# Ledger of designs, part 8: VHH binders against NADH-ubiquinone oxidoreductase 24 kDa subunit homolog C11E3.12, mitochondrial

Target 1, 162 residues: NADH-ubiquinone oxidoreductase 24 kDa subunit homolog C11E3.12, mitochondrial, of Schizosaccharomyces pombe (o13691)
Amino acid sequence: MKPIRFFKPENLQLAKAILARYPLRFQSAALVPLLDLAQRQHGTWIPPTAMYEIASLAGVSIDYVHSLILAYPNDFFWRPKKPRVRICNSWMCQQAAEEQGNSNWDSQCRSVATKYGFDVENTGCLGNCFQGPAMWINDKIYGVNTKEKLVDIMEALTQKKN
Key: E = the ipSAE of ESMFold2; O = the ipSAE of OpenDDE; V2 = 0.75 times the mean of E and O plus 0.25 times the DockQ between their complexes.

## First folded at step 3 (VHH; framework vhh_8cml_1)

Design e4 (at its last look DockQ between E and O 0.02; V2 from the best seeds 0.00; counts 0 for: pae E 18.3 > 2, unsure alone 60.7 < 65, placed apart)
Fold by OpenDDE, look of step 3:
Structure e4 (fold): chain B 162 residues (1-162), chain A 121 residues (1-121)
Amino acid sequence: as target 1 above (162 residues)
Amino acid sequence: EVQLVESGGGLVQPGGSLRLSCAASGSTFSDYAMGWFRQAPGQEREFVALITYRGGSTYYSDSAKGRFTISRDNAKNTVYLQMNSLKPEDTGVYFCAAEWGLFYDSEYDYWGQGTQVTVSS
């Protein structure tokens, strides 16, 4: 299949740089970072155009790219979805939230994030307790200790979509 | 800016072979996907083949599949089209094209002037 352009020029350069880290025979190993790049560009999900372009860049079938996306449903979305906030439910993060004066942290975050069109979920330990409470927002893990910081992150992500 | 110059075209009998070359100027050849297109008289330009910047992927039109092979030598800033089992319907002007990243149907960054390929008995 003839590829369709998806990446912006600057991101295409990044994509090439990513690919350059891998031998030609193992370009498939670059799929995850490429998908991440695509997701960042689009904002939330990975459209078919991105899938095809990534397939072409990495020298793999579109089916393989698609299968990889499906294999990591929490990381990559192959169809339109709302941006997502996943709040770490580890006791350490919960305690951190409380110590920081954030009682009912989940509820607070849900209330705030919903206003910005984000889905809010809980997740297991993100291994980021030193920056707790930890949150997995779209493609990145953050330390978020205030609602204001959460808002800042969400606003930044929303702006990137525009 | 990349300047493209095609060569290797000519007259060949059906079943024959030709090898087209496209030499690119500049130092950014490896940044571009390279492709071949052709235009028969009175017809629209059509896609023939493309190769990604590192040669990791190749794509062919249905007509070209199994007969044509696109390749590139980034050290020589050259892209090739090996055409085997040529048919009269392969007759046309063959164009080399360059595009940043990957080709799509509507936009190409650079084009050559073309080289004539004639397949006739």
Scores: ipSAE 0.020, ipTM 0.278, lowest interface PAE 5.8, mean pLDDT 83
Fold by ESMFold2, look of step 3:
Structure e4 (fold): chain B 162 residues (1-162), chain A 121 residues (1-121)
Amino acid sequence: as target 1 above (162 residues)
Amino acid sequence: EVQLVESGGGLVQPGGSLRLSCAASGSTFSDYAMGWFRQAPGQEREFVALITYRGGSTYYSDSAKGRFTISRDNAKNTVYLQMNSLKPEDTGVYFCAAEWGLFYDSEYDYWGQGTQVTVSS
């Protein structure tokens, strides 16, 4: 049998420190911070190798780890997810883009987002829209008034430079 | 930026209850994990409770578990600490803090100025 090793050495030490905050009979209380650490190390989701190591470290079944991930679907993701951009096409956002000289703003945004691997769709008014053109990128609303700003956001979210 | 203002502290007899509130201002409240810390006179600031930025998980110190409950209301930009069965050892200044992320480190991004809790007979 081969041990599962997911955590980098520095993160394994952090994981052990997290576990040390809890009595042995309550080690399951450490699962959420361990899952968060694993997701942050891996990127956007928690791979099976991390689930197995967390289960081993905390002394719980793999089924318990999986059930906990499913109980927090807005916080933890157990499969790769495709990132998404929802571009506001309200009249106010169209006017803001035109006032800033960005003709065909929707098309420019789609081109940039697709380059970084995002699914792109439109949405209506985003409510209290940020000043200038607005879009949802994953779970946050951004005011984006230049192609350069959009590229900066996309690079930061994907850790890809171009 | 996020500004944090604590309220709800006061003088309470042992065994009593208090509910602390932390009102946050700023457009990014839902993006931060929120925590409560306390500092007794002459001692280091210590962790009390934490709630994740999405509100899905809570964490407590050993001394708080079973007696204190942290919650958040993102519509009101407010985090709460319900403190029951208070003991003289709970006396101190309670601070609200906000951080981006779910790591248990001592460097929160924003702190309130604190609210005094005194438990004395």
Scores: ipSAE 0.000, ipTM 0.096, lowest interface PAE 18.3, mean pLDDT 73
ESMFold2 (binder alone), look of step 3: mean pLDDT 78; pTM 0.799

Design e5 (at its last look DockQ between E and O 0.01; V2 from the best seeds 0.00; counts 0 for: pae E 17.4 > 2, placed apart)
Fold by ESMFold2, look of step 3:
Formats: C-alpha cells, structure tokens, sequence
Structure e5 (fold): chain B 162 residues (1-162), chain A 119 residues (1-119)
C-alpha cells in the first residue's frame, strides 16, 4: 500500500515541474518527457517501478504507459540487458588476488554475481590492471578485491535499498 | 536546497592527524554514496576515498590506503575522513561529494576545506 518509489528526490521535483507545464486534464501529454527522465535515471531502460510511479503521477493506467513505451521502440526500452561481469584472469590480476589471500577469488566473484542475476565470464587484460584484481561490470572497470566491495557494487547496480 | 559543508581542515605538521567532516542537508543522505576528493594548486582534482550508501564498502586511492579512513553516520547525515600520518603531498582542498546509485558521476559537491601539511 505504500506508494511505489522510483524517482530519486531531485528527479521527482523535475517530474512534477514537467507535469506542471500541462493543464490538469492533459497531463498525459507529459508522459514522453517523464519516460525519458526515468530512463536517464535508470541508465538504459525503464523498469516497471518507474512505469507505475509515472502512471500514478500523471493519472493514467499502467497499460497506457506501457503502450507509449512500445510506441517509441527506438528511444524507450522496457527490459534490461542481461547484466554481465567479466573477471580479469590475466597473470597480473591473478597474482594480485593471491597476494591478498584471495586464491579462490574467481569462484567467490562468480558465486556473488550469479546470485544477483549477472552472467559471469573471464576476460584478459589488454593493458595494466587497475591496481589490483580487476573486473568489468556492465562495461565499467572496477578494482575489486573483497567480497564486501563486490556485494555493494552488485546492490548498487541491481537495486537501491533504504 | 542541497548543501554539503566540509569542516575540520587546517594546518598540521607532517605525521599529524586531521578529521574532516561533511554535513549534508536537503537530500536523502542514506540513499547516496559519499566520497572525498582533493585538489592541490595547479593539479587536477583526484579521488581520495568513497563509501557506499550503506557504509558496507569503502574504496581508497593508493596514496590514502592504510592512512585514511572514510566513515559515515547516516543518523547525523555526516561523512568523515580520518587522516593519519599526514604528508606534505596531502596538502590541498578537500571536497566531499554525493552520488546516486552507480559509481560513475557525482550529483552534489561541497565547497571544500583546506588541508595544509607544513614541513
């Protein structure tokens, strides 16, 4: 029964400002800019929680919001790309992990990442690793040498918890 | 109105310690990751430390590792940087910053506090 929350506070203010540009009976005209704001906040796609909050803010059905997403298939995306972790297995990264006592680092990373729904694969390093064991998470390089850091990154990338 | 206000800077001797604080207001502090950056005159701003929104994970630059400790108190809307074994190379203006979600851009910045480590 609690309202669905997607927009961070700053973006909720922007969403309300967008809606204020339209007469109350025409607030559905704000849906395209609201969808754009939601996608930009989330990254590359619009999750269901954003769709529900937009529907609530604009006073329209969730089905109407979904149909507008489908009407703009070049601009709006309604499902995630499969999230992916690529663990560097170069000799420099393997040595760095062993120096830190993490000889089973690959299996630890795989266990954590798959529980968060990520595909896991290995990758080579084309240059120097970024000062320790490195991994690519959704095409961003992280220097990650503890399970706690990995869990925090996974939580930040998959959901935000209060 | 969002504000990040740093304090605790000053002059110290090499080997000394300082504790920086950054008081946050105007946003939901516990939903943001918090970081410290520094900038020496004529240099590019550089990363010092980062703490996740939950406080579960911390990250440090190589120069800070082992000497600096980042922490946060979500009940007080404050992030701290304990700096020990200070060196002249640590001299600069220290900024706190807040980011939403991913570790890829910072939404809010403080105005900075000066840290000077004299010889």
Amino acid sequence: as target 1 above (162 residues)
Amino acid sequence: EVQLVESGGGLVQPGGSLRLSCAASGFTFSSYAMGWFRQAPGQEREFVALISYSGRSTYYSDSAKGRFTISRDNAKNTVYLQMNSLKPEDTGVYFCAAEWGLFDEYDYWGQGTQVTVSS
Scores: ipSAE 0.000, ipTM 0.126, lowest interface PAE 17.4, mean pLDDT 76
Fold by OpenDDE, look of step 3:
Structure e5 (fold): chain B 162 residues (1-162), chain A 119 residues (1-119)
Amino acid sequence: as target 1 above (162 residues)
Amino acid sequence: EVQLVESGGGLVQPGGSLRLSCAASGFTFSSYAMGWFRQAPGQEREFVALISYSGRSTYYSDSAKGRFTISRDNAKNTVYLQMNSLKPEDTGVYFCAAEWGLFDEYDYWGQGTQVTVSS
């Protein structure tokens, strides 16, 4: 039987455009951006429906799609309990937070993020000190220097959730 | 005006073959997945086959697997269903349908073409 569609029409167009970048023989190379698209649509994780649709679009097996997801366990979540925010614990990022008037940045972020159902953790240096403090949210690294920006990101992710 | 016009149906003996065609117009054919459905008398419409917009991906019902082949020609705005080794159970009205994507509800439907498999 035919599975339920995952991609919204607009995202399906994007998916097609992504696929068009790759030769037919190498459609599997499009999986990462497709998974990214799917994750962004869903907000946090990639559901099986997305996997099947992506597999179909790319002409690969569902197992291959799944294996790729597993290859990026920190990026492409499969039904995680909660979306995740990882705050860079580098001294540079911490200092940046302080300089920006964000004392106890971790606590602030935790307080805010938990309201949106996000788990907040710390991570090592994300290599994004230029935009510090850096945060790794789901599959993307952000520069987040205000709580408002954090909220914007979380709301954006939540709004896209199916 | 969107149109899907099926053709190629008819009466065939068991074991025979038919090739159904569905000519599409009024929409960007190459952007849509195309599917074939069938409905036997007194039965619900059932999925037969689906082909992605590019033709790279195909899906078949269990009944159709190994016997039916769906294909498309985007240059001709046409989707095909090659039906081999037909059985009486394959009798029904066959519908062509178009959907945006692979697994969504179908946006457009044809009027159907009758396929009768009988000795």
Scores: ipSAE 0.007, ipTM 0.248, lowest interface PAE 10.1, mean pLDDT 84
ESMFold2 (binder alone), look of step 3: mean pLDDT 85; pTM 0.861

## First folded at step 4 (VHH)

Design f1 (from d2 with S57Y; framework vhh_8cml_1; at its last look DockQ between E and O 0.01; V2 from the best seeds 0.00; counts 0 for: pae E 15.1 > 2, unsure alone 63.6 < 65, placed apart)
Fold by OpenDDE, look of step 4:
Structure f1 (fold): chain B 162 residues (1-162), chain A 122 residues (1-122)
Amino acid sequence: as target 1 above (162 residues)
Amino acid sequence: EVQLVESGGGLVQPGGSLRLSCAASGSTFSDYAMGWFRQAPGQEREFVALITWSGGYTDYSDSAKGRFTISRDNAKNTVYLQMNSLKPEDTGVYFCAAEWGLFYDSPSYDYWGQGTQVTVSS
C-alpha cells in the first residue's frame, strides 16, 4: 500500500526536526514523538496514512510502527486534554535514577509535574536508556537525570504555552 | 522531619560580609530545596534566596541579587548564604528553610530553623 501524505508541510518539518534530535542509532526513539505529532495533527487517533509516513520518515517498517501503537494503548487512541508527563517504568531507567542518587524519583517527579499542571503517569520502556531516566513529556522524550533538569523542562514548557 | 540550625550571624559594618550556614539533620538533605529568609523588626518575613536539590539552580530577591550567593554542600548537609556588601537594611533575623519537592519564586517551605541575627550598623 502506498498511502498519501499525512503531515501538513509545517508538521513535516517538525517531524524531520524531531528525528534530528536523536542519534542515528536510536532513531526508533523518535517514533513516539512522531506519533504524538501525528495524533496532534489529526486531533484524536493516528490514521494509517500517518503510520505509513512515519515509518517512511524513520526508516522502519509499518508493522513496527503499528506494533508500537498497540504497545501503548492508552496513549495514541485519544488526545489528552492536559499536557502530561509519562515516566518510564523500565527497570533500566529506575536503576539509573537510583544510581544517580535520585531518591523517591517517581514521587518527586510527579509532585513537580503536577504542580506545573501536568498529568503524570508511568509508561513502558521508551527506548531511551542511553539518556535514562527517560520521560515522555508532550511531544518529546527527555533524558532527565536531575531534579534541576526536570524543573528546567517544566519551566520551558510552561513559558511556551503562555 | 528535618531540623535546621543556622549559624554565622553577627554584627558587621556597612559594606562588610558575612557567611551564614545552615546545618540540616538526617540523611535526606538532598531531597529538599533550600531557602533563606529574613525578618526585620516590625516587618514580615521575606524571601532572600533559594537553591535546588543539587545546586543547579538558584534564585534571589531583588535586594539580594548581585550581593548574596546561596550554595549547598549535600555531603555536609549544609546550605550557605554568602552575604557581601551588606547594608543596614539587611539587618534582621535570617532563617533557613527546607522544601520537599518543587520550588517556585515564592516557595512554600515545610521546615524552618530558629534563625540567626544579622546586624549591619556603623
Scores: ipSAE 0.124, ipTM 0.565, lowest interface PAE 2.3, mean pLDDT 86
Fold by ESMFold2, look of step 4:
Structure f1 (fold): chain B 162 residues (1-162), chain A 122 residues (1-122)
Amino acid sequence: as target 1 above (162 residues)
Amino acid sequence: EVQLVESGGGLVQPGGSLRLSCAASGSTFSDYAMGWFRQAPGQEREFVALITWSGGYTDYSDSAKGRFTISRDNAKNTVYLQMNSLKPEDTGVYFCAAEWGLFYDSPSYDYWGQGTQVTVSS
């Protein structure tokens, strides 16, 4: 048997504080904050060990925890989220990059993102072309105009400082 | 403790089907959740499918959903993976895994078979 403990000590205390806001019969109402805490601790998804500990803490079945995760597939993930970069290739963004001297910006972005293990896609207008070249990284929008800034963002998101 | 042996792998054309079997030996097979994982050359082992100890819940990776079916027969100590509509990207060594709880990630499993080769090419 493997231990079912997932939360680090500080997060376990926070999880217990969250649960303490609810009567024992209604601790299932704390599941969403607990799932969010677990996903933040693990990175981008909720591993089975977290699901088991949450079920134990909240007094619900593991199947119930799993069903709740599946009910919110855009918020909670039960497997590693595939990282991706979507680069705006609309006419407006292409002109913005060329006006800043980045005529091969798409190639530069692909080179960096691929090195960090991201899937790279092109997309249409993201609605932010006036703020410089735009891209979506894991469904967040960034205005990035230098390779150095893109590298800094990629390192922060992948934590490849070790 | 449980020992696992996979069988049913082989060479198949794209669009074809294979049925993998995982025979378990040892007591308390019904106490384990079971999973199938696969590994292509140069890649890490990846999740394919899982099934709870009773067979009451199953789940699949995005690439397997709709094409693969996991099942178990606790009377025969066997887990199956029916693979339909096979694609070249399904090529790899397929491993059966067992653990006391419900897990999607490879490091959480302590009991593994030796694997069976599946090759999809034309």
Scores: ipSAE 0.000, ipTM 0.110, lowest interface PAE 15.1, mean pLDDT 76
ESMFold2 (binder alone), look of step 4: mean pLDDT 78; pTM 0.792

Design f2 (from d2 with S27F S54E; framework vhh_8cml_1; at its last look DockQ between E and O 0.57; V2 from the best seeds 0.00; counts 0 for: pae E 10.5 > 2)
Fold by ESMFold2, look of step 4:
Structure f2 (fold): chain B 162 residues (1-162), chain A 122 residues (1-122)
Amino acid sequence: as target 1 above (162 residues)
Amino acid sequence: EVQLVESGGGLVQPGGSLRLSCAASGFTFSDYAMGWFRQAPGQEREFVALITWEGGSTDYSDSAKGRFTISRDNAKNTVYLQMNSLKPEDTGVYFCAAEWGLFYDSPSYDYWGQGTQVTVSS
């Protein structure tokens, strides 16, 4: 079976330098920085090829690497995070949408977000009502008052254009 | 084709010394950690020594510590095992092995030599 290669040459050297800071029989202590390096190289998550190379380099089982990723779910991701939009349904945001002449704002936002592949849910006050109507897009708060602005945000976040 | 070719085995008296060599070809030698394993008759292969990719770190089995020294020459694609103060218990077939990572167990190693016999007796 051929060796699994994930790290670019410069990152492989950094990974080996990280490992050199630890005694050979305790190199599991290097796993967190190695996982961080792998996620940064891949973008947003750690693919199986990275898990296998890290396990090999550190002399630990693949199951141990996987368990460590799951133990830090806010820091390490083993699959791309599904994008989502949370639309504020508070009275203040509903009133802001109606004052702008948009009585179907929730429905319009759902239509746009679904087109771009986002999950959509309703939520209470998001704490950004001065920009109302408010929504969270991938856990960032936006005040979005036009369909055009929402489309622009979605295109910027997904690199998709109609 | 990947090849690991051991040499330097033989018959030696207790207390004697041997130097094993393992010449590697068919892969990028400096990318691999190297290990030595041994197998006595009727026993499973056991770990003897490990050396990292750049040669900066080594580790040994408890029975090898203080008596054996692993080294590598990446320019010659060769790993060595200097064995001093040999005991009859060291008798067996010695295998050179290569692995991308740092493993102590033989099933984890990707490439193996054919082995060289080391016999320690009077």
Scores: ipSAE 0.006, ipTM 0.295, lowest interface PAE 10.5, mean pLDDT 79
Fold by OpenDDE, look of step 4:
Structure f2 (fold): chain B 162 residues (1-162), chain A 122 residues (1-122)
Amino acid sequence: as target 1 above (162 residues)
Amino acid sequence: EVQLVESGGGLVQPGGSLRLSCAASGFTFSDYAMGWFRQAPGQEREFVALITWEGGSTDYSDSAKGRFTISRDNAKNTVYLQMNSLKPEDTGVYFCAAEWGLFYDSPSYDYWGQGTQVTVSS
C-alpha cells in the first residue's frame, strides 16, 4: 500500500525519532507516543489517515492501531488541554512499584503531580515494563520509579511552558 | 518513475564474499526504509536485512546475522548488502526493496528492484 501522509514534515521526523527509541522488532511499543503525536497535530481525535501512516511507520496492521485506540477510549478520542500523568495499570508495572517500595504509588503520584497542575489518571499497558513503572506524561512515556523522578519530569515540563 | 536497480551479484565459492548495491531513483530515498530480500528457486521470497531511514538501525534474518551487513548512503541514493562467509544455501535472487515504514514482510514494501542473481557454489 502506498503510504498516506498525515504527519507534517516536522512531525514525521519526530515520529521517526520516537520509533528509534525502540528495537526494530518491537516498534509496536511506540504506538502510544505516535498516536499522541498524531492527536496533537490533529487537535482532537485520530483520523484514519493518521492511523494508516502510524501503522505503516511502525510496521503493524491498521487493525492493530485501531484496536489500540479502542483500548484507550479516554485517551485518543479527545485531547484535554490540561497536562496529565497517566500511570500504567499493568500488573507488571504495579508490581514493580510495590517492589520498589511504592505501595501507594498512584496516590503518591497524584499528590505530587497535582501540585504542578497535572491531572493523574490510570491507563492501560504502555509497553515499557522493563523500565516500570511506566508513565505517560503529556507526549512521552517515562520510566518512573521514584517521586523525585516524577518531580524532576514535571518541573522540567512546567518550565518549558513558561 | 520509481526505479531500484540491483548490482553486484555473481558466482562465488563457499566462504566467499559479495557486495550488492541498489541504486534508487524516482522517490525521496531518505523517506523510506530499505530492505533486502532473497528468493531461492522454488522457495518463497524471504527477508534478509532492513535498514532505517537514516541508517541508524539495522536488523537481519537469523541466517544473515553475523555474516551480512546492510548499509546505505543517502547522498548516493544507494543501499548496500555486504555478504561475507557465503554458503550454498545463500544462493538465490536478491531483491532490493523500499518501504515507508519498518516491515519485515515483503508484501508491505512499496518498491522493488528486478533482482540480482547470487550463486554460491564450489
Scores: ipSAE 0.383, ipTM 0.737, lowest interface PAE 1.2, mean pLDDT 88
ESMFold2 (binder alone), look of step 4: mean pLDDT 81; pTM 0.816

Design f3 (from d2 with S61E F103W; framework vhh_8cml_1; at its last look DockQ between E and O 0.04; V2 from the best seeds 0.00; counts 0 for: pae E 14.4 > 2, unsure alone 63.1 < 65, placed apart)
Fold by OpenDDE, look of step 4:
Structure f3 (fold): chain B 162 residues (1-162), chain A 122 residues (1-122)
Amino acid sequence: as target 1 above (162 residues)
Amino acid sequence: EVQLVESGGGLVQPGGSLRLSCAASGSTFSDYAMGWFRQAPGQEREFVALITWSGGSTDYEDSAKGRFTISRDNAKNTVYLQMNSLKPEDTGVYFCAAEWGLWYDSPSYDYWGQGTQVTVSS
């Protein structure tokens, strides 16, 4: 694909850094945080130019990127003012939470995250089952299996804003 | 626009080694992921190796794993393919290619070299 220039230079570097977090043959897993980055740059929705550039960078079809956006209708069509924690609702992640002794994980996370000014939502599969439960927080996908871990993440993110 | 020129090909015996080089023109070399492809006579062009923009990650076709090493020197605008333990089936024209993103398929690459012949024969 021919290069499409959507990302600002600094964000392009961030995009490449995001891609570097994943194996080369598994770049599709980086799409969610890439889309988030694009959304943050644009401010609201994700424009086609962003979709194309993300597709090009990640080595996936534009159709796949588009389909992914459609699969997360509550995530990529608007940008909330508050940071949010998106808890993966896949059966694997939910099961992982239970197996780890985290009953009512969503409620626990919501209770904790709200104290730090985060909204908590559920999202579709984040493709990070190995480190489940997976959470999408701001521009990154995390494996979070304790409330303490969640607190650490949120504290770190809050400090960055200050 | 990026121009690519391969070199280092030749005739070698089975078990031998070659080091291919691909020199890129321009100042934007680091903006592109680089790949090596090869094409045997009567065959389709096939992926051999890929290296990311900074050289931090690499990947290979299965037959190349353990034998081939892709590397790059962004300061020299050059990508390399070290080929060890060469086999007759490695014979073909080897192409250097540049792409904005991380692709494994030949048609996705925007810029190609002219290719360099590698012949492995006893």
Scores: ipSAE 0.660, ipTM 0.865, lowest interface PAE 0.7, mean pLDDT 89
Fold by ESMFold2, look of step 4:
Structure f3 (fold): chain B 162 residues (1-162), chain A 122 residues (1-122)
Amino acid sequence: as target 1 above (162 residues)
Amino acid sequence: EVQLVESGGGLVQPGGSLRLSCAASGSTFSDYAMGWFRQAPGQEREFVALITWSGGSTDYEDSAKGRFTISRDNAKNTVYLQMNSLKPEDTGVYFCAAEWGLWYDSPSYDYWGQGTQVTVSS
């Protein structure tokens, strides 16, 4: 096995430029910006290949990189985040669901979302309640007035039929 | 190239204990995170435990917590899985795997052993 390079060419240039701002004996000071760059390139988390490349570039152990990631759990993630749904529970959204025959709408939404692996929580008015019950799914607002529409959205986002 | 050889499997009764070993040869073993996986007949390979290259951090699948202990001896190029309070559902072929970093998904590991059979039955 040969090391698999994680950084794209432009980001490798940035990583080396970041390291160049620090004297050789202080390269570990570059770890936070390097980890941030890796997470931004990968999306939401830092894969092991990035951890190895950062350790090699900065001249530190892989264990040190791992311990740093664990020390900043609100900033760095070493696995994909669980997707989440925030269901509007404002009076207007509850009324809109009731007018559409969905008096147990919150319960139905929670059941469906949990089955697809989403974290579920409530939120206040989203400013879109007049079009029907609203929710945030992965930071996008949806007007969802039927269980079937919710299932369609969840299947599309997860590629999972349930 | 890293070669992995598991050993220590066998037939045990429910509630018994078994210790698996995974001997590594080839490249620098201490640079790899190590994992144990199991596969029951007709099922997908499942994550059991992982350990970082230094041994400083471990994690387990939920049913193994409190019963299984993963450890490593980098001087001997060996990873161990101590399995206590064994249950029939623990039956399967146990595989050792090596990769850079902390992967929970079996497809991410580049090097695999041949597996060792663990059978828990009365």
Scores: ipSAE 0.000, ipTM 0.122, lowest interface PAE 14.4, mean pLDDT 75
ESMFold2 (binder alone), look of step 4: mean pLDDT 78; pTM 0.784

Design f4 (from b06 with N31S G56D L104E Y108D; framework vhh_brivekimig_d4; at its last look DockQ between E and O 0.03; V2 from the best seeds 0.00; counts 0 for: pae E 15.7 > 2, grease 28.8 > 24.2, placed apart)
Fold by OpenDDE, look of step 4:
Structure f4 (fold): chain B 162 residues (1-162), chain A 122 residues (1-122)
Amino acid sequence: as target 1 above (162 residues)
Amino acid sequence: EVQLVESGGGVVQPGGSLRLSCAASGFTFSSYAMSWVRQAPGKGPEWVSSIYSSGDYTLYADSVKGRFTISRDNSKNTLYLQMNSLRPEDTALYYCARESYDIETGYDFDYSSQGTLVTVSS
């Protein structure tokens, strides 16, 4: 018997092939391809089981794997079971929203996102002011200047799960 | 040669607690993720919990979440399982297991041949 595993048998074989490209002392270099493989298997994010398994495969700490995921939110991301929208609360993004005719932007987004089962919260500056208002939705950062665009994003994400 | 020796099993009443230990030898303990697996009479084996090599990450079966805690002391080559709020359905032979990965063969799961018996009964 084996404990809970993430990779499907076919993907485990791919994972082995990926790892085989790197010397034993440099297995950490295989993390990005492994994370990509995991993300493709699961859908759009990487669950803790995947992180654990990747850490084990590559012989690195789970913290290292997690840190790598967090360092590249647009490429890889761990998210809770419930999807989430994080609205940038920088003054520039808020100003952008107002200038674009979106008064009470946070409230509008919260109301809209809740209908699609998303949690909504504020986040610090996302460094995307020129495309503001910026939003961190699941594993990517978006420039969202209309409710319609937010809806489109959330619908697309919901459909991909099915 | 890999050796895993479990201890700490016994008879407890429902709601009681036990702490299992697994003494490991024959390999570099700190380099391997470790697991607990249990097998109840007449049932197949059930994965219980895993802990990464450094102890910085743990996993639990849903049936034991919030009640069991896996830990390890790499300086003592010992794996632990703290079992609280024990239930009759936790009655089983508990095995210590080593998780390993080989590029050629993939994951390998080596568990003890002995186990330690935990009986939860009124």
Scores: ipSAE 0.027, ipTM 0.306, lowest interface PAE 4.2, mean pLDDT 84
Fold by ESMFold2, look of step 4:
Structure f4 (fold): chain B 162 residues (1-162), chain A 122 residues (1-122)
Amino acid sequence: as target 1 above (162 residues)
Amino acid sequence: EVQLVESGGGVVQPGGSLRLSCAASGFTFSSYAMSWVRQAPGKGPEWVSSIYSSGDYTLYADSVKGRFTISRDNSKNTLYLQMNSLRPEDTALYYCARESYDIETGYDFDYSSQGTLVTVSS
């Protein structure tokens, strides 16, 4: 059996300081701050090695740690987040694209977004159909009617030059 | 009806290789990112790998990076996981999952397969 070691030295010190704030019988109250620390160290999600070390440090079962992560799916992730573009395919957005001469708009958006590492999916009405073709990029709705605007948005979101 | 059916599990010796397949039906496979997830006996689920809808971008858990390769064939509606240099700690039920995003719940798996057992033992 190999020891599970996730936290870097400075973060292990922080984790122990977090635990020290709580009485012995209530060490489980430290789990949320510990999970947050682990997620920030790893980037965007909590790997299994972090879960096992947190369970060991707090004196709880790994199943309890897993159940806590699953209870807060908007705060803690046990898998990497994926970037995604959802293109509105409502009849209003399709009419707007066709009226602007963009009969292959979906194909154009797919090409650009894929180059920047985004998945492309279709979605129903986003409530912004009046602003021309609408799309959801991660957690925000955009009205995008030119390839140049899409590239500008993708570069701003990824800090990439393409 | 969305269906994901995996296959290719079995018993192998340490250092061996297996290739898992996941056949998809009931949806436009080429429009979705897909993941492999595993669950060892007595443990919770562990994300293994993800692949974007085009197949051009892949992500791996640290524990499998360099040993496992995710791929897809959109013409056959099939997701694959090539597992090399297998270790006893890779023993788990492996299943494939379709990724979804919702503003209230974030990224999640909206459909998953039942799983195929992989056992690595001498």
Scores: ipSAE 0.000, ipTM 0.180, lowest interface PAE 15.7, mean pLDDT 77
ESMFold2 (binder alone), look of step 4: mean pLDDT 82; pTM 0.805

